# Ledger of designs, part 34: VH-VL binders against UPF0111 protein PH0637

Target 1, 226 residues: UPF0111 protein PH0637, of Pyrococcus horikoshii (o58371)
Amino acid sequence: MIKMQVWKKLFAKSPFKPLIRHAEVVVQTVETLEKALDSWARGDYENMKEYAKKVDDLEDIADKIKSELRDSITSKLLMPVQRTDILEYLHMQDKIADAAEDTAKWLLIKRNLDSIPNDIKDIILKMGKESIKAAKLVYEAIKQLDNVLESGFAEKEIKKEYKIIKQIEEVESKIDGLDSKLMEIVFTSELDWKDGLYILNIARTLSNISDKAKDTAERIRVLMNK
Below, E stands for the ipSAE of ESMFold2; O stands for the ipSAE of OpenDDE; V2 stands for 0.75 times the mean of E and O plus 0.25 times the DockQ between their complexes.

## First folded at step 10 (VH-VL; framework fv_amivantamab_arm2)

Design u8 (from t7 with light chain Q27R A34N; at its last look DockQ between E and O 0.74; V2 from the best seeds 0.00; counts 0 for: pae E 2.5 > 2)
Fold by OpenDDE, look of step 10:
Structure u8 (fold): chain C 226 residues (1-226), chain A 122 residues (1-122), chain B 107 residues (1-107)
Amino acid sequence: as target 1 above (226 residues)
Amino acid sequence: QVQLVQSGAEVKKPGASVKVSCETSGYTFTDYGISWVRQAPGHGLEWMGWISAYNGRTNYAQKLQGRVTMTTDTSTSTAYMELRSLRSDDTAVYYCARTSYLPGDWVRFDYWGQGTLVTVSS
Amino acid sequence: DIQMTQSPSSVSASVGDRVTITCRASRGISSYLNWFQHKPGKAPKLLIYKASTLESGVPSRFSGSGSGTDFTLTISSLQPEDFATYYCQQYNTFPYTFGQGTRLEIK
């Protein structure tokens, strides 16, 4: 009950402030995944496992926050934006953390990576780095959206927001390129089907982080246009 | 200055074991791995295996599997390579090499020991 | 295992000559290739890593190129101290394998 009251107060000031908090946890989730990937690449399964667990924990926190926010957003709250639009944004933003969690789960499947070529590992790491960038940009985007609102939708602030959105799209495109490259390497390699499946699913879930980031950015566009 | 100093030459009988040491200095030992490479007379370089000084993880050449054991001592920044059940074709100069292996970085063998001659003869 | 095949096995050249050594991998290794120089009684010396990056302290007359399966080591102007055996090595996949070596001899 106390937490709900706190969220209501925050929404009263700005509907985006609670979303920013959620975005912070999402970023932490993806950053922790990067640490997991680092350990993964180093062949440190134990530390990787710990980081993966932390990713799971952070995702749970994000889910909890999302749930609390849903409950706090009622028809009684006077908001400058539609409830449905906010919830859709929140849902999409939360999926970023979900994708990170999915990645972490796959990392746990294989203990020994000696059969995985280094070039493949390198691409995965690059994808991870870009994924973090995407999540961070989403965080910046929602903060900037708050500025847009505070400014009364000043053109200058809107322009800044669209710049961030464009950056998210660029990052997503970069990750798509890496994913394509990885697929080519995997299918031209002598990897067994298990290793191939393993790597492709890691890549898929990592790519999904940026996909959801891009989707989140699209929801921001919707919020700005209403 | 990075240095790898190996133990002295060894003469062994067939069936015996040899343990070569590689003392390192000039860098953080646990940030890297150590690879062992040997060269038999009249032959090229042969990779024997690798050990991470970070967590002790190893990977050995298949032909040496079961006969070779690589270890590290972080307290002394020393790597060891033990080869058992020695035979005449194990006669070679054995090298340790620092193996740069960091996530997202390139692996390279940038520093080498001076080599250790191991002679296996009846 | 990835087989590394060097060509030629031996080459005779004179000081000042341009020398090219090739290395072919049995499968793609991206740019995960080292070039080593090895002289008798000495430890191998890293010349090039990542297929084309010159190791610190190595003369600029050495250069590496290639990616995937085909790689080249070039010595633009051979010096007396360059006569040695050269090896390529892949480090993309375990086991890390060496080429058979190329012996560079004085003509």
Scores: ipSAE 0.860, ipTM 0.940, lowest interface PAE 0.5, mean pLDDT 93
Fold by ESMFold2, look of step 10:
Structure u8 (fold): chain C 226 residues (1-226), chain A 122 residues (1-122), chain B 107 residues (1-107)
Amino acid sequence: as target 1 above (226 residues)
Amino acid sequence: QVQLVQSGAEVKKPGASVKVSCETSGYTFTDYGISWVRQAPGHGLEWMGWISAYNGRTNYAQKLQGRVTMTTDTSTSTAYMELRSLRSDDTAVYYCARTSYLPGDWVRFDYWGQGTLVTVSS
Amino acid sequence: DIQMTQSPSSVSASVGDRVTITCRASRGISSYLNWFQHKPGKAPKLLIYKASTLESGVPSRFSGSGSGTDFTLTISSLQPEDFATYYCQQYNTFPYTFGQGTRLEIK
């Protein structure tokens, strides 16, 4: 098929260029989730629902790209990196989009947010902004990995890569701090149990976006060691 | 320049209704909510309720539930508060105030109308 | 409903004095607290939002502090125009309740 030819030709130029194409869709997915979160916090259920549908559509596209790439890869096509390492990276990067879709699904559950205190909504929005930042840094990281390969693993380019990976780890740590703060507030507040469950599940899916971004960054370290 | 201009003073008898208007200008009406706050003579400020100018959602103080209705008209950038079944203790100055509704930013009462005196007496 | 309790109910002070007004919430409100100045015949004026952030155009002699349940408004050097009633208000959870007020009287 024509798509198989496109992917095979792209892999022949660099084992990382198809991963960059997938990452572009993952970033679009998480950026659309940010719009859903903003609408959610504003109490704008109808716009939030529209954005949540777009998140679902983009996640489907990311998943289809993943499947097409998996089907087009052979171990000998991807010198100097191994097929398994590419597929493990792709799996983790795709999980970022999956986590974004999970968040969108939870947002749809509750139409009226008046029972949820503003300090809780504020923390959720902050977690969302940091999660988008993490996903964008993953995109920058895979683009920089392509630069590392093209430079013949020049030390300057490797140092740039590790700096991006460190930034991802810092963002993930910040989200973990926000999640801990939120958990404390929820458990010490007088929230109805359904509201507490709802909020903690949204927080869990947002944390999972950054967790998968960190996991993807670990895969970049593996890919750098051909 | 943000401005909230309220309708003029009203004198009502017990059992009647009053509808106070709050015409806004100088900002995008649908980006904010409007809260209504009153002050009876010799008393402090009392929050009455809130309405989203974006989608018309409301939240009313429990003691006023069933007697108060807040509405908006986006075409005129105007909020309304109607209080029914008036009693003498509803005599107060009624204020509208702009309220942000983005919890990840700030939620405050930064601009207020000039106040509308409603007097309920026989 | 979250009850907001201010103390003292009234303060008499001289120009130049440091004045402190406290506000206690019946439940945690994080930092979601406003302070207002209210003069007879005028609309309330926002002084401080988010417990400690000074509203634009408000003199720097006003400051706010606190988080959770205990909050403080401080006027570092009292001026004649500061005669007013001061209100705290929480905006973390509906209804957005006010404290009962603190009347500041210039000696």
Scores: ipSAE 0.461, ipTM 0.781, lowest interface PAE 2.5, mean pLDDT 88
ESMFold2 (binder alone), look of step 10: mean pLDDT 92; pTM 0.931

## First folded at step 11 (VH-VL; framework fv_amivantamab_arm2)

Design v1 (from u4 with light chain T53S T93S; at its last look DockQ between E and O 0.84; V2 from the best seeds 0.00; counts 0 for: pae E 2.4 > 2)
Fold by OpenDDE, look of step 11:
Structure v1 (fold): chain C 226 residues (1-226), chain A 122 residues (1-122), chain B 107 residues (1-107)
Amino acid sequence: as target 1 above (226 residues)
Amino acid sequence: QVQLVQSGAEVKKPGASVKVSCETSGYTFTDYGISWVRQAPGHGLEWMGWISAYNGRTNYAQKLQGRVTMTTDTSTSTAYMELRSLRSDDTAVYYCARTSYLPGDWVRFDYWGQGTLVTVSS
Amino acid sequence: DIQMTQSPSSVSASVGDRVTITCRASQSISSYLAWFQHKPGKAPKLLIYKASSLESGVPSRFSGSGSGTDFTLTISSLQPEDFATYYCQQYNSYPYTFGQGTRLEIK
């Protein structure tokens, strides 16, 4: 109940302040995943496992925050945007953390990566970096959205927001390209089906981070058009 | 400057074991790995395996599995390669090489020891 | 295992000549290909890594190109100190493998 009161106070100031807080945890989640991926690439299973667990914990925190925010948003709150739009944004933003968690889970499946060629590992790492970039851009986007609101929807601030959105889309496109390349390499390689499946699922879950980031950006558009 | 200094030449009988050392200096030992490569007379270079000085993880060439053991001593920044059950075709010059591990570049043998001749003869 | 095949096995050239050595992988190794120079009684020396990146301290007359399965080492103008055996090596997949070597001799 105390937490709910805190959220309500934040909402009274700006409907985006609580969302920014949630976004911060999401960013922490994906940053932790980056550490997991680094350990993964180095064959450091023990540290990878530890980071993976932290990713899971952070995702849980994000989920709890989401739940609290949903409960805190009422029709009694004076907001410049519709409740449903905010909740949809929040949901999509939370899915970024979910995708990171899914990636972390797959990293744990295989202990020894010696059977995975370095070019494939390299692509996975690149995908990871870009996916994390997308998540961080979402964080910047929601902060900028708050600026848009505070400025009374000044054109200059709106333009900045659309630039960030465009950057998110570009990152997503880049990841799609990497994913396609990876698939081609995997299916033309001599990897066994287990290794192939392992790598493809890591790629899938990583790419999902940027997909959800893009979706989140779309929700931001909706909020700006109200 | 980066230096790798190997132990001296060895003469062994078939069935014996040899342990070659590679003392490193000029860099942070635990940031890299050590690879071992050998060259038999009249033959080319052959990768034997490598060890990470970071976490001790190893990967050996399959043909040497069971006979080779690579180790590191972080306190002395020294790598060791032990080859057991020696036979005549193990006669070769053995090299250690610093193994960089960088994302996108991965394993690179950028600095090498001077080599250690191991002769296996009855 | 990935087989690395160099061509030619030996080449005779004169100082000032342009020399080209090729290396073919039995399967794609992307760009994870290195070139080494090896002289008798000396340690191998890394020349090129990542197919085309020149190692620090290596003369610019050395260059590498290629990706996938076909790679080339080029010495633009051969110098007296360049006569040696050259090896390509893939480090994309375990076990790492070398080519059989190319012996560069003075004509």
Scores: ipSAE 0.846, ipTM 0.935, lowest interface PAE 0.5, mean pLDDT 94
Fold by ESMFold2, look of step 11:
Structure v1 (fold): chain C 226 residues (1-226), chain A 122 residues (1-122), chain B 107 residues (1-107)
Amino acid sequence: as target 1 above (226 residues)
Amino acid sequence: QVQLVQSGAEVKKPGASVKVSCETSGYTFTDYGISWVRQAPGHGLEWMGWISAYNGRTNYAQKLQGRVTMTTDTSTSTAYMELRSLRSDDTAVYYCARTSYLPGDWVRFDYWGQGTLVTVSS
Amino acid sequence: DIQMTQSPSSVSASVGDRVTITCRASQSISSYLAWFQHKPGKAPKLLIYKASSLESGVPSRFSGSGSGTDFTLTISSLQPEDFATYYCQQYNSYPYTFGQGTRLEIK
């Protein structure tokens, strides 16, 4: 209940400020995943496991904030943007945290990584760093959208917003390139089928982070229409 | 100054065991691994395995599996390699080497011990 | 196991010569290759890591190149102290393996 009144007050200031608060937790989630990936690449299962548990906790917090925001949006709130557009943005932004949790769950499956070549581990780590960059750019994008609204949709603020959106699309394309390179290495190396499945699923979940970041950027374009 | 100092030369009979020590200094022991590499007379370098000083995890060359044990003692910053059931073809100079954990190049043998000659003969 | 094949097995060269040693992996190791210099009575010395990165304290006349399966160590102007055996080593996959060595003999 205390959270409900806080959220209602934030919505009254701007339809985007509560989304910014959710995005802060999403960024924290992906930054914690980065620590899990670093530990994973070093073969440090116990630290990786600790960070993976923290990713799960942070994703739970993001889900709870999403639920509280959904409950706080009423027809009495005067907003320059439709409720359905806010909820769709929130859904996509929350999926970034969900994808990060999926990655963490896959990291936990295998304790000993000796059968995984170092070049594969390196590509996974690079994909992780780019996915985190994409999520941080989403955070910058929703903050800039608030600036666009405050300026009354000034052209210079809109240009800044489109620049951030373009950066998200460029990062997503880079991750697609890394994923393709990884697939080539996996299919041309001597790798047990279980290890191949393990690696490709980690890559899939990392790609999902950037895919959801791109989808969220597309929803920002929709929010700017109003 | 990073240093790895190994125990002295040994002469052993076939069937015996040998335990070579590698005392490290000048860095945080638990941040790195130790690899063991040997060179038989007239031959090239052969990787034997490594041990993480952080958590004690090991990986041994399959040729030596079952005959080699690598350990660490964090209180003395020392790594050990024990080779059992010695054969005459185990005669070699045995080296320890530090392994870094930097992403992308984390297996880098940047500092080496001076070597320990182990001679296996009757 | 990934086999590492060096060429040539030995080379005789004069002070001031440019010397090239090659190393071929039996499967891709990306750039996870190191070069070592080994002199009689001394420990091996790391020269190059990650195929082309020069280790600190190593003279700039040493350089490395390559990726995938084919790699090269170059000494641009041979010095008398460069007499040694040179080894490549892959560290992409366990077990880490060395090439058979290349003896560099000064004429």
Scores: ipSAE 0.499, ipTM 0.799, lowest interface PAE 2.4, mean pLDDT 88
ESMFold2 (binder alone), look of step 11: mean pLDDT 91; pTM 0.913

Design v2 (from u4 with heavy chain R108Y; at its last look DockQ between E and O 0.85; V2 from the best seeds 0.00; counts 0 for: pae E 2.3 > 2)
Fold by ESMFold2, look of step 11:
Structure v2 (fold): chain C 226 residues (1-226), chain A 122 residues (1-122), chain B 107 residues (1-107)
Amino acid sequence: as target 1 above (226 residues)
Amino acid sequence: QVQLVQSGAEVKKPGASVKVSCETSGYTFTDYGISWVRQAPGHGLEWMGWISAYNGRTNYAQKLQGRVTMTTDTSTSTAYMELRSLRSDDTAVYYCARTSYLPGDWVYFDYWGQGTLVTVSS
Amino acid sequence: DIQMTQSPSSVSASVGDRVTITCRASQSISSYLAWFQHKPGKAPKLLIYKASTLESGVPSRFSGSGSGTDFTLTISSLQPEDFATYYCQQYNTYPYTFGQGTRLEIK
């Protein structure tokens, strides 16, 4: 209830301010995943495990903020933007944190990575860094959308927004290329089937981070149309 | 400048053990690993195994599993390789080599020790 | 284990010659291959890593190429100090196996 009033006050300042607050937690989630991936790549299971636990905790916080925002929204509060557009954006942005948690869960499954070739570990780490970059660009995009609103939808500010959206699309395309390369390596290598499944599922969850970032960027276009 | 300085030559009898040291300087020891490589007379290089100075994780060549132990001492920036139950075909020059993740690689061997001759004879 | 096969096993060449040494892996190692120079009584010296990246201080006459299973070390103009044994090593998959070596000798 008290958080309901806080969120309603923030919506009154700007329909995008509460989305920015949620995005801050999503960024913390993906930054923590980056630390988990770095520890994973070095073979440091215990540090990776601690960061993976924190990813789970941060995803829970992001999900709770999403639920509180959904409960706080009324059409009267959100003019000039539609409630449904805000909720669809929030849903997609929250899915970024969900995908990060999925990655963390897969990292925990295997303690010893000696059976995993270095070329595979390198591609996974590159995919992770690009996926996290995509999520950080979403944060920049929602902040820039607030600038668009502040300017009264000035053309110059809208062009800056489209530039950020284009960067998200370029990062997503790069991750698709890395995923294709990884699939080729896994299927032409002599990996045990369990290691192959492990690697391909990690790659899928990392790709999903960037896919959700791209979906979120598509929702920003809707929000810019007032 | 990066240096790896190994202990001196050893003569051992079959069934004994040997412990070769590799004292490092000129870099942050815990940022890298140490690989051990040997060369028997008239033969090529043979990878024996690897130890991380960061967390002590090891990987040993299968043929040496059960006979080799690699350790590090971070206070002296020194790596050790112990080979037990020596036999005549363990006669070789033993090298330590720094394993580097820089730049942009997971593992490669950029600096080597001078080598330690271990002779196993009765 | 990944088998690394070098060819030829030895080369006789003159100063100024272009020399190529090949290394073939029994399965793909992507670009995770290093080349070493080894002279009698000396420690091995890293020349090339990641198949084609020249190590600091190594003369530009050395170059490496290849990806997957087939790799080449080239010395564009042989110098007197280049007579040595050359080894490739894969470092993609444990154990990090070496090729059998290629001896480069004066003709």
Scores: ipSAE 0.473, ipTM 0.772, lowest interface PAE 2.3, mean pLDDT 88
Fold by OpenDDE, look of step 11:
Structure v2 (fold): chain C 226 residues (1-226), chain A 122 residues (1-122), chain B 107 residues (1-107)
Amino acid sequence: as target 1 above (226 residues)
Amino acid sequence: QVQLVQSGAEVKKPGASVKVSCETSGYTFTDYGISWVRQAPGHGLEWMGWISAYNGRTNYAQKLQGRVTMTTDTSTSTAYMELRSLRSDDTAVYYCARTSYLPGDWVYFDYWGQGTLVTVSS
Amino acid sequence: DIQMTQSPSSVSASVGDRVTITCRASQSISSYLAWFQHKPGKAPKLLIYKASTLESGVPSRFSGSGSGTDFTLTISSLQPEDFATYYCQQYNTYPYTFGQGTRLEIK
């Protein structure tokens, strides 16, 4: 009940303030995943496991916030944008955290990575870095959206927003390229099917972070339309 | 400056064990690993395995599995390689090498010890 | 295991010559290849890593190229101190295997 009141106060100021808070948790989630991936690459399973657990916890927090925000958004709130558009944005933004959690889950499946070639590991790390970059850009995008609103949709601020969106799209494109390269390497390698499956699923879940980031960016476009 | 200094030459009988040390300096020991490479007379270089000074994880060449043990002492920044059940074909110069473990470059041996001759003879 | 095959096994050359050594991997190792110089009684010396990156302090006359399975070490102008045995090594997949070596001798 208290939390609900807090969200309402934030919404009264700007409908994007609560979304920014959610985005902050999402960023924390992916940053934690980055730490997990680093440990993963070093073969430090114990620390990786701890980070993975933290990713799970943060995702849960994100979900909770999402639910609270969803319940707090009512027709009685004065919003410059449609409720449905905000909820769709929030949903996509939350999916970024979900994808990070999925990645963390897969990291836990295999303890020893000695059978995985370094070139494959390297690509996974690159994919991870870029995917996480996309998630962070989403955070910047929603903050900038708040600026767009506060400026009364000033053209200068809108241009900044579209620049961020473009960056997200570029990152997603880069991830797609890495994913394609990885698939070729995996299927032409002598990896056994278990290792192949393991790597491909990590890649899939990582790429999904950037996919959802791109989707979130699209929702931002909708929110900018008067 | 990075330095790896190995222990002196060893003469052993078949069936015995040898433990070679590699004392490192000039860098953060735990940021890297140590690989061991040997060269038998008339043969090329042979990778034996490596150990991470960060977490102690090891990977040994399959042919040496069960006979080799690599360890590190972080307090002295020293790596050790023990080879057991020595035989004549283990006669070689043994090298330790700093193993760089960096994303994108991963593992390579940029600094080497001076080598340790281990002779196995009856 | 990944087999590394060097060619030639030995080469005779003169000071000032251009020397090329090749290394072939039995399977793709991407760019995770290193070249080492080894002189008798000395420790091996890293020359090139990641197929084409020159190690710090190594003369620019040394260069590496290649990716996947085929790699080349080139010495543009051979110097007296370059006569030695050269090894390629893959460090993409365990075990990190060496080529059989190329002995570079004075002609």
Scores: ipSAE 0.764, ipTM 0.893, lowest interface PAE 0.7, mean pLDDT 93
ESMFold2 (binder alone), look of step 11: mean pLDDT 90; pTM 0.893

